# VHH binders against c4kar8, part 264

Target 1, 263 residues: c4kar8
Amino acid sequence: MAELSTPSPASPAPLDGGRGDELEKFTLRGARQILQLLQDLITHRGLITAHTGGGHSFMTAVLKVDEERGRVVLDPSPDPQANRRALAAPRLTCVTQLDGIRIQFPLVGLGEGQDKGRPALFAPLPAEMLRLQRREFYRLQVPLAHELSCLLKAEDLARKPVEVSARVIDIGAGGVAVVVPTGAAEFVIGGTLPACRLALPDGEPIELDLEVRNLNRQTQRNGTEQLRVGLRFAALPRAADTRIQRYIFKTERALNAKARGGL
Short names: E, the ipSAE of ESMFold2; O, the ipSAE of OpenDDE; V2, 0.75 times the mean of E and O plus 0.25 times the DockQ between their complexes.

## First folded at step 14 (VHH)

Design pc6 (framework vhh_7pa5_2)
Fold by ESMFold2-Fast, scan of step 14:
Structure pc6 (fold): chain B 263 residues (1-263), chain A 125 residues (1-125)
Amino acid sequence: as target 1 above (263 residues)
Amino acid sequence: QVQLVESGGGMVQPGGSLRLSCAASGFTFSSYAMSWVRRAPGKGPEWVSTISGSGGDTSYADSVKGRFTISRDNAKNTLYLQMNSLKPEDTALYYCAKEHDYWGDDIYDSPFDYWGQGTQVTVSS
């Protein structure tokens, strides 16, 4: 049966449209914390990538925070087309980093004007900011030599079952990213792939359900297209979680030793 | 953990040269395009240059074409920016940036996922 609990109506939706309820514990909603984080971005001259949708983005920075008017002032792009896209967008998704910690926040109601006689972009202060500090957001780049793979149970365009052996390119506590052979299967964001098999070293493959979270098309230098699929672990058993963490730890240790000249 | 550490900045006179370095760790360096981005006092951030993971393709902002050269040493996990014929307008904090990697719950494309603390370049007589 479907999930019995209904979401709290008083809680705002996650920044990713309800797919990230688990992100609530990393979400800052206190006005004081939000103001402090924005001030830290100013102090450290933090670079911000602002996503306007449709694969478009531009680089910006926080120039100042106007607490009394409840707004943030941003540097416009040197590209006039990027600024036009930003002003037309219903939402900007801002991504930045402080001290190795990924920070994301939405801006809604973007306008243009002047700050000290120079063009500037203005937006109301965000009601929430994500500060992604936990191991769930770390991903290990999988060495090619490990030949790590995941056997996906998917469907083709005619909804016929198909099995796809996908190379695992990164892995974390929350999921994997895989590269799918061209034309092998159809993927739908939010869809569940049941009974997939993740092959880790030192044991039997882990059977688990994977949820499709994102899709990214990458064109190789030779003109061929690869599909990168982000997959989240559903109902991950404790033994499987332990094995994944152990693999990540051992591989990081080995890569660090190699980088330091450990042959 | 992904880490980028820039170095090689300093104070130089107009017409001088500097070479910036970026030491990368925590990811498979050769698999990602790398970029240099700068932020000048009183200006917004400006993309400077990008190099493909293999080093076979490079691109440059119009303001630096013919003066700057981006390169990489994949065996040393290091990115470089050779800056020649420096001008006062090149004064900025220079950042090393990693191509956006796509994983898990991220639903948005970005040209950059990760960048370092920056290294200051000051060009003045």
Scores: ipSAE 0.000, ipTM 0.329, lowest interface PAE 11.2, mean pLDDT 77

Design pc7 (framework vhh_7pa5_2)
Fold by ESMFold2-Fast, scan of step 14:
Structure pc7 (fold): chain B 263 residues (1-263), chain A 125 residues (1-125)
Amino acid sequence: as target 1 above (263 residues)
Amino acid sequence: QVQLVESGGGMVQPGGSLRLSCAASGFTFSSYAMSWVRRAPGKGPEWVSTISGSGGDTSYADSVKGRFTISRDNAKNTLYLQMNSLKPEDTALYYCAKEADYWGDDIYDSPFDYWGQGTQVTVSS
């Protein structure tokens, strides 16, 4: 999360309200809570992916927490180039999981040295840690039999409005991934697609604004190209959020029941 | 929910063999690359091997190349790691890891978004 200026008393609205509001309720800032979570990562041997920017990352783990010096001790990568990138980075974004809970935190001021004669990386304790419950981050793989679709309002290569019916391949609390044929429409990362319609099995399509988050072109074995588009829900009314969560829960329960019956 | 459950670990002497399994559920298994990642006592996690969704492409860490073989059975939603010529240095907790869903420029992107609880492999005489 970006750092925000404190609003003046005359302005109650935050400068970056939407994203800040969504993530703030999942953000830990208490020193004791942060220390406990880091200790839990040590106890459960948590696998941590540290992002150094530019598409680079390496795997690490918390070796120990030095409360007196206010720092964490991390395992260095066996790849010296990854360690050099990490030390040069202004920030590491650390991503991990603990018992189905996704945990993310920044580390700033990374240094290197020794811990009891072994190479180690050191960083000040993070001031915040993001903790997302499984249901809030979970992506349901949509069964093909459900024929779930999203009608996208986009533009073609000539900047003319076009509507594309895209197949939904996964869905979560924060968005959907869809598949479209290459060339059906032009998508730009960060662009907003207004008034799209998500068709769920129960009831009327949900009208919502979607933000393009990622684009991945895939060539199938038969030579057909498809475009996978990751779309974020820009804002969801409570009623829409409830319907999406109900669909996810109902489908997950049905899939779990089917798997248990298959044994 | 995504579940990854590893099994097949145990104690073995140097030069021995083990086969690890990972039972996957809650996602379309054949659509995602799968990996094995290990963590030795007092060390950070080390990537071991990856297999593409179709099983057509595999890659290995230099430390295990020629000794380990990754494979998958998409009909059974199961990932395997055949480990031969085991060395004391292979002692670690072995995790099954799922390729992350792509969110592109999202700061929450990771090569892996889910992994299991791990299965312990100990190589000692």
Scores: ipSAE 0.022, ipTM 0.471, lowest interface PAE 6.8, mean pLDDT 79

Design pc8 (framework vhh_7pa5_2; at its last look DockQ between E and O 0.13; V2 from the best seeds 0.00; counts 0 for: pae E 11.5 > 2, placed apart)
Fold by OpenDDE, look of step 19:
Structure pc8 (fold): chain B 263 residues (1-263), chain A 125 residues (1-125)
Amino acid sequence: as target 1 above (263 residues)
Amino acid sequence: QVQLVESGGGMVQPGGSLRLSCAASGFTFSSYAMSWVRRAPGKGPEWVSTISGSGGDTSYADSVKGRFTISRDNAKNTLYLQMNSLKPEDTALYYCAKESTYWGDDIYDSPFDYWGQGTQVTVSS
């Protein structure tokens, strides 16, 4: 009678395969810590973005933690298609914030069911949760001496495609803020700008999709009106992310050196 | 410390109106876009509306377009949601949410970094 060795459940893929060593100090793996953090998310009614892959995500929240069954219960999306994607995904990447601290955790083995007669999603408790300080994800103010630009593919008031060259005023891992001339294009908060091009000093422009997150009309001291547009990276390839992070790091070092009188 | 405190919720009959308010503190209110999100029992959180920092630009979910109006008073650090022609399906806990200043690495992010405890809106006959 050959004891069928039950295959050891494949260790969930690390949250971030590329920065594993640096992120380890921020990764919680203790069962008690994980449970506490999930409970905190419940207590604070945490708004969680669950990423299903392919650039798709939906908003959810933790309904409860079932310690007896070792599972977390989530709200389903009001969008049935999002739920289908979630259930089909081999892994959900859940992202939220609590008191300015980024929280990220994977869920695998998602299922649907009912909790107290209401539709719910179920998953085993996460094996790890990443808790990062806010400072790790801030936006760098682009020095005036740097000429970062972003070519925006947008539409005008007539919905005619237009290309707008925008100056980048700040940049982070998650997005950019740009300045455009007033009237150059029509922007809608929540709208996506596809196939834009971010120019960095280190090589060819990065092609990426941008989501409009904020709009602010500003009048300059000279009386010229400008539109500040806050943009989120809708889908950022890993290679592009690496380049952006490298730029930020290099620039920060240079600025710090200058501030210390070294440049 | 960032604080968002919602108010103005209550029970209303179908077709009725409510005005929600959100008092903001602990940050430069006018510098950030603000949103309303709602969560109904058995339904996950749903984005409702967003307004830019200056208040000049607004967006709405299709489900509330034409019925809801988002506004803000930056002098009072207050966000508003005027809700007209309310329907039973609008029953939810309504959150005031601040757009995130910081984003995560890679392709994973959260659009909001702070939100309130919510105010309950119940539309029932």
Scores: ipSAE 0.858, ipTM 0.948, lowest interface PAE 0.6, mean pLDDT 86
Fold by ESMFold2-Fast, scan of step 14:
Structure pc8 (fold): chain B 263 residues (1-263), chain A 125 residues (1-125)
Amino acid sequence: as target 1 above (263 residues)
Amino acid sequence: QVQLVESGGGMVQPGGSLRLSCAASGFTFSSYAMSWVRRAPGKGPEWVSTISGSGGDTSYADSVKGRFTISRDNAKNTLYLQMNSLKPEDTALYYCAKESTYWGDDIYDSPFDYWGQGTQVTVSS
């Protein structure tokens, strides 16, 4: 496989990921709103990542919205295996972006056929679409020079306790993303890692519980695999929240100043 | 606002060369991996190449390996794709794509969160 960074969740979750009540205000269910949003994706040439389950996904795009037949027409993958997985999947979870807003929607009942003599995938129009503003899930990309790390309390592949020092690659109000070597520990989506220690500059490590939310495998140039782990803060104390926000603000200010000086 | 603007596409004969550029703005360019993705008529989007934020790591699709070279200039916020020994099957709209940021409140992730309008490459005689 030549792709450097592809999503590989260990256990794919439904559209709302257990946040159904909070996500309701961001959910579109009106037929006209859904049609307009799909048309906007066509107009803006939206690249869509379709998750087929089992850690598999492929890139697609909306070719056409067939309002009369109540269906959406999608590009097939250039990979025949990806198309077979998609057609066998009971549900696709599609994610894309429009004007800095994350768009997410399910497709069920995928079929294959032709559009204007070319291969195409077909699915009924989604009954709902999720529209999330990017700024509500903002993450600061951590500069490598900061050497930010988090000591994770996890289990190895044999279910034995292990401590892993993970490099923090991004941080936000709700959590961090870290990178670990593949095989360093076993991570299960929804699992809790207790008493982890987040090392910020200018102070003692912050002790906190982290929930595993996302897993993505990445392949480095030398062929070495890394696992990117998304971790949510569980019940973060105010003092810790203040320190994290201060770090984010200070780092953003420094990066903005450096970027303006470099322009 | 994140903005990615591709340029450098055009018509070229088989065996020819083109250099694509992508001008990036609205984010800290050096902090993100960048990719080229192409979309050909009658075929879905296909990943072509990725370069890490520092430029130290690169990867390529098997179909372009040895012919294409991805590079970046972090001082100019610009991504490049040098395309050599072009073939008719390289004909496509080429997109510049930004590495996706993790969503702490969502299990699903996408490798890309932003891309440009694309620049058309046509290889024909």
Scores: ipSAE 0.564, ipTM 0.838, lowest interface PAE 1.9, mean pLDDT 82
Fold by ESMFold2, look of step 19:
Formats: C-alpha cells, sequence, structure tokens
Structure pc8 (fold): chain B 263 residues (1-263), chain A 125 residues (1-125)
C-alpha cells in the first residue's frame, strides 16, 4: 500500500451499445490471452497512447506484468499534471498498434508507486482487450475534395433544437465520424439524433437516425477548437446501407488507382 | 499496413536548423492530411503543424510559426519539417502522424492512431 497510491475504483460506464455484438468476436476476456497480449506489447516495445478524457492523453508503455498480483505496470509521464489526470480518471483508455492490429483496453483503479526504486503506475489487469484488424472495421478517410457533410438535428446548451452541418471525416459500414465547431450543439454519449441527413456525392441526401458513441475535443491548426463526434447508424434502411457501401467501395478503388498511377 | 518512419533528429545548438523526414507506406499518401506532433519533456503530445493531401494548405502552432515549414513530396511519399531558429523549448520527440478515428464503444481523446517511432530533437547550448 505504501508502494501504491490507488484511488477507489469508479464504476465504469456500461458499454453504450450499438455494434457491441460485432465487437465481441474481437474481444479477449481470458486471463491467459490478456497476459499474453500484454507480454507481446512489452516484447515489441509498443508505444501506447493513454486517454484520460476531456481531450487529454499521454504516451506510455507497459513495463511489465505482475501476474501473481494481477497487475500491469506502466511508464509514468514525465509531466506531473498528466499523471495526476490519469490517477484521477475513472478509467484510462489505452490505444496502441501491433503488426497493423489496433489494440485497445481500459484500465481501472490506476495507482502510483515504485518499481525497483523508480516511479511507476500500477493497475489491475484489464478485464477485456480489443484486437481490431483494420480490414474488418475499415474506415474510409473521406477525401477533402469530396466535402462530405451530415446535417445533424441536435440541441443547444438550453436544450433548444438546432441543426448543425457537420463535415464527415471518416465513414464505415456502421457509422461516421464528424467534426463540428465547439459550442455548436450539446452532444451526449448514448443520445440519439433522429432524422439526420447524410449528403453523399451521388443522389439525394440519406435520412437516418444517429446515436452519439464518442466525443473528442480537438484544436484545429488555426487554434479553433472543434468537437469530433463518433456517430453510429441506427435503424439504417437497406437502400441507404447499399448507397453507403457503394460510396466506400468506389472511393477506395479510385484512391488505389491514383496510388498506382504515380505519386 | 500503414508505416511511418521518422528521421533527421539530433542535437543542435540554439539558433540552428534541422530537417525532419517521414517516409510513409501502406496507404495513398497524397489523399491524406499529415501532421507533426511533438512531446516535450514533462508535457503531453503537442500539435506542431498540418499539411493537406495536395500540399496546398498548411498550418502551424503559434510557438513555431515563422520558424518551421511543413512540406511534402507526394512522388516520394515523404513528409518534411524544416526547423529553423531552434530554441531549447523545441526539444522534444517529434512524431509524424496520420489522422484516424475508431468508431466504437470507448471514448477516444486523440485521433492519431497511426504514427511513427518518433525522432528526437535536442536543442541545448
Amino acid sequence: as target 1 above (263 residues)
Amino acid sequence: QVQLVESGGGMVQPGGSLRLSCAASGFTFSSYAMSWVRRAPGKGPEWVSTISGSGGDTSYADSVKGRFTISRDNAKNTLYLQMNSLKPEDTALYYCAKESTYWGDDIYDSPFDYWGQGTQVTVSS
């Protein structure tokens, strides 16, 4: 206990639904599988981005796994404020890559202490880890020239209806990510945005319901703050799904043809 | 498989210059905006500069404007950062980054899921 300073674990928010069933086949829950994957990250000296919420993150690495005590040992940030944010956060979302596979896992109950006389961060082993191959969750980064947009029917801070035209930055089979100016609307994770309109280059805009799945604050290159909003398609009509898949396929083929033609 | 490999870092005296390079592979380089991000000692990641896929639009953090120049050579799949008039405050590990967003159940604070190993820049007297 003197070696570790841990906050009381906060109850993690439940998974907020949507594509949970599709993610399950990529989810590791076995203790042996989790230990092996963490060991692989150590062996390959994987760099991890640890997210504390509110647009804050820091770079870290897994230093070791103490399987007898059921703990993972992380490299602390040289920035004391980053460490304090991490220790105060109800969960730490760790994101990394290993051989082209995105790996993501939560840590809850983070504490500080010493490992062989050096400061370190400690947490219980995660209860689950995601291994997401890019091909199965391909997200087309929308070319800037396409200027793809989505009209969102949201609410402002006073809960008044507001319509926001949001630029689509990526699109996949299950949803889109968009950016909006900070303060343009209030978004709540788990909230639904009915009757939004997705504008594809071919044909009329698609009417669809969207569910807010994640929020990420960003600073634009000109210093302006924007909000990146992850949106899941809810109750997607068959015709709309077909048009979205066609757009993705056609755009990807066009991009691949340009890559072959010369850079 | 996306790969980004940074190079060109080193030690330099205040007022000196360095040119960083980032070799990109595994994606259509000219179709994507690219960024330089740095992590100074004791601080989290800091955005430095962004360039559009065509190279026509650039932007810079106030702390580097007028001293750093981002560029790209789409024929060579290479991103560059020319750093002039270097200051001790520029000491950092510099990463080349491609924007990417995961759609899922977890909150994600940073869009950079693809970056290189970084190249160290140290500015000291």
Scores: ipSAE 0.000, ipTM 0.229, lowest interface PAE 11.5, mean pLDDT 76
OpenDDE, second read of step 17: ipSAE 0.815; ipTM 0.930
ESMFold2 (binder alone), look of step 19: mean pLDDT 80; pTM 0.793

Design pc9 (framework vhh_7pa5_2)
Fold by ESMFold2-Fast, scan of step 14:
Structure pc9 (fold): chain B 263 residues (1-263), chain A 125 residues (1-125)
Amino acid sequence: as target 1 above (263 residues)
Amino acid sequence: QVQLVESGGGMVQPGGSLRLSCAASGFTFSSYAMSWVRRAPGKGPEWVSTISGSGGDTSYADSVKGRFTISRDNAKNTLYLQMNSLKPEDTALYYCAKESHYWGDDIYDSPFDYWGQGTQVTVSS
């Protein structure tokens, strides 16, 4: 529903509004698959963050899957206010992980009651669950042969403008990871780098604004230091987003074809 | 890529002490607040403690205040939880959790962006 897909740019998009054909291969819709995944979360004592909208969330866990009644039983929050927000929400978006794989699913029709004399939250079984290797797939490791680069517009240690050509090592729908020599530029987490240029193997460089999200210093075996910079796309025109997505999927398919060939 | 590895759990008598450790890799450790979260049998997940990226600010659940101390060594990318005066009700699987941030993913992220596998603490006679 489009009317429900108008969050603030800083807020996450709804799952229904953010789903593309690319997510379909990670979507579980079989009742048995959903039941098995929920049971795996119980077995591994997986912790779940339930988002109630508006930036609110609480921690929960699956206590039990009630197959006969077609529902999940969840641990309530020790915070009564969090439980009230959850019960008032039209939908919960549940996020967890299992063996590093991101798992997401909606719950609609949350109620409260008791399970074996203990307070519990209840919801119908989700009709779908996303078992996303997407965080890892969308942070595609860029083949060295592609020589992907991003020209960064940054400042040096003296606050003077500097242009740095950075090698792109990792690329996803929301950003890139690049490496630069230590000392090439100053990066501040939360800082914006305007009018940077991302060079893909096809077409002209994409001009975009990047936000610095994280910094890691790495020492190579030869003692040379490099800085890994995680950069978020601040905003992308639809055409730029399409080109980046196309590059990711074509490269992934090519890599999968090589792996499938064996050796 | 992001990895959190908890250790230091075990079996201990009431009144005893344990030191939990969490070895972090794959992100800039000093830039993120870190937390300990536990799940006891038959209970929901309970937040235990948080420490700021610099280590200058800490907070604790009322159930552990005065008994537990959270600390970090940013040079070693390691988070610690010193647990003193342990009680049977402290029995739980203890998780190391990293504060959430946006990365290359346009789907919802958790307030804790990554969880470790946990380390079991059992307090019994």
Scores: ipSAE 0.005, ipTM 0.333, lowest interface PAE 10.2, mean pLDDT 77

## First folded at step 15 (VHH)

Design ka1 (framework vhh_vobarilizumab_d1; at its last look DockQ between E and O 0.53; V2 from the best seeds 0.00; counts 0 for: pae E 13.1 > 2)
Fold by OpenDDE, look of step 15:
Structure ka1 (fold): chain B 263 residues (1-263), chain A 125 residues (1-125)
Amino acid sequence: as target 1 above (263 residues)
Amino acid sequence: EVQLVESGGGLVQPGGSLRLSCAASGFTFSDYAMAWYRQAPGKGRELVAGIDSGGSTSYADSVKGRFTISRDNAKNTLYLQMNSLRPEDTAVYYCARIEVWYYDSSGSTYEFDYWGQGTLVTVSS
């Protein structure tokens, strides 16, 4: 009985040493920006992986931000040993994700105690927070209400040309993920779909070529099979890129406003 | 409503002893850290002793070895046993509920959200 060594969760690949200069544009140092981002983590109940060094980490969350005292309050680990490691560490490296964007920030000067009778970890506010908005990797989850669609020009099993209207589920600067009914068309990874049409809410459809990068068959709870197709923009005109970026930005802002209780 | 009522203050001679009590109500006493503060005439309020919900205690250097803070969760009562009293211990003593307590490399921090009316302790010959 070969003990299937569950592959140790791959340590998040060190953020590839893109030159220190490239990370600077993604680093927040403004007090207001830091506070806002921490508040957003609270609002979204974002789980944070806190790294204590030596390959050790624990799950935590920001519970409270005290602006007046310049302090952040974290949820302690249920493991007392993890908390001891955290307190002994000269630096806690916190990693999380908000809206598909990786966030990383250091905490130093940790203490343990209680907030309103509840155990908590305490630290000064971080001096900086890294928000990696890699344009190329960011994928906006498209709200269902937007009904974003892409007309795919594909082939069926008989290699007959077919047009499939696919729902766009996520969009980024580099491509889209769409959902199509199983059997609607045949897709080949690495294949090109020419002269497709992406429909954005703000105007006429964008004509573009798409490259199939990923295929994932999913069975829905209702038993219906769907095919998720990851598509890369093969040749995107500059004007189209601008429109896509504008849509992403506008949608993200609206979602954030809504999450904050804005109309 | 949170209420803290101190008692046990009075006049005592140097070297004497007093026991202060604080009756707490309006909250789950056992969940909160508690502390004693004092304010001497013309001086600021200072922490005397703290006790967390687990019973761990801390003391100001000026009272260490002479004062003992304790709690009875069943009675919702905080105590301060004061021995070997000195004239410099003369102050109004306040019972406080601690909203935030934590320990870091710089030491212990206590932040109160409620305090009582205080009880006067006078140490004089």
Scores: ipSAE 0.591, ipTM 0.815, lowest interface PAE 0.7, mean pLDDT 89
Fold by ESMFold2, look of step 15:
Structure ka1 (fold): chain B 263 residues (1-263), chain A 125 residues (1-125)
Amino acid sequence: as target 1 above (263 residues)
Amino acid sequence: EVQLVESGGGLVQPGGSLRLSCAASGFTFSDYAMAWYRQAPGKGRELVAGIDSGGSTSYADSVKGRFTISRDNAKNTLYLQMNSLRPEDTAVYYCARIEVWYYDSSGSTYEFDYWGQGTLVTVSS
């Protein structure tokens, strides 16, 4: 047969488990921002997984954006059943990636037709687009040689202040994970640790507030018992954010350059 | 340059027939959906009939059973056969190329990018 379909690659799933209030800061609702992001998908030839519900999806792409008419034009599936499911669905949940950034947006009011003699799917511009930057989900594994530490302003079992020096094992745009000796302090998920100090290699420690997000007890290779504490940055000052991003960027590039050049 | 030229209009008595033609040039005619619409004096535009590239047709309720749209892709020509004409069919008839069309839960939408100069059809006793 002359017309062959390729196997579908592993499809990204919608962010079903995302909490609405946690995702709001990543949601674009401005018309100009939405148009620019859709145009970037066209320019980069982004492949989109369109979810129709009931466990069904198909691959598509944004062919064009019509700003004057307020709509997007999508590539239809070569599978007629996929197109029928899409047209019957109350909405289409579109998921894709652009430069490591996860993009998700709904399309409502999907129709079918032709554009300049070619079959196409049509929808109004989405009212919102979720853009989850790679940095928000990327966690740099901190090289042991860097010996990054974070001084935690915590409490012991008797609610007395204690300072705990914790080794940073990973770092991302939104937080760090640290390890402490088991029993060094009491940590409560949702608890806030004010005025902690994150020590980076280049300059004075950064003073910041941390929120406890997860706790995990673990045994290290050498047999020591430790507590892994996942911490979120709360209300991060611009200067602190800049220093953290610079560290991640520099270290990531160094690691990527070595990984690219060798096994 | 896209050109659409209508012909075949005229004066006819009620119950009579006319055949309209639309000569198309400047594009690949067989790839496009085409339509006839009309505008009666002092009234808005009314979509009369449409035909897609595969020959599937649609008609306004007011003309079903009386009008037939057809196309000859070899001659790049669109036709409208109008039978059992009534005074209410009096209008200027326009041939149009459909740039975009789609269906949703609210019905069909058609957008035209080119149309002809029109041909007058007058039905009177």
Scores: ipSAE 0.000, ipTM 0.291, lowest interface PAE 13.1, mean pLDDT 80
ESMFold2 (binder alone), look of step 15: mean pLDDT 80; pTM 0.783

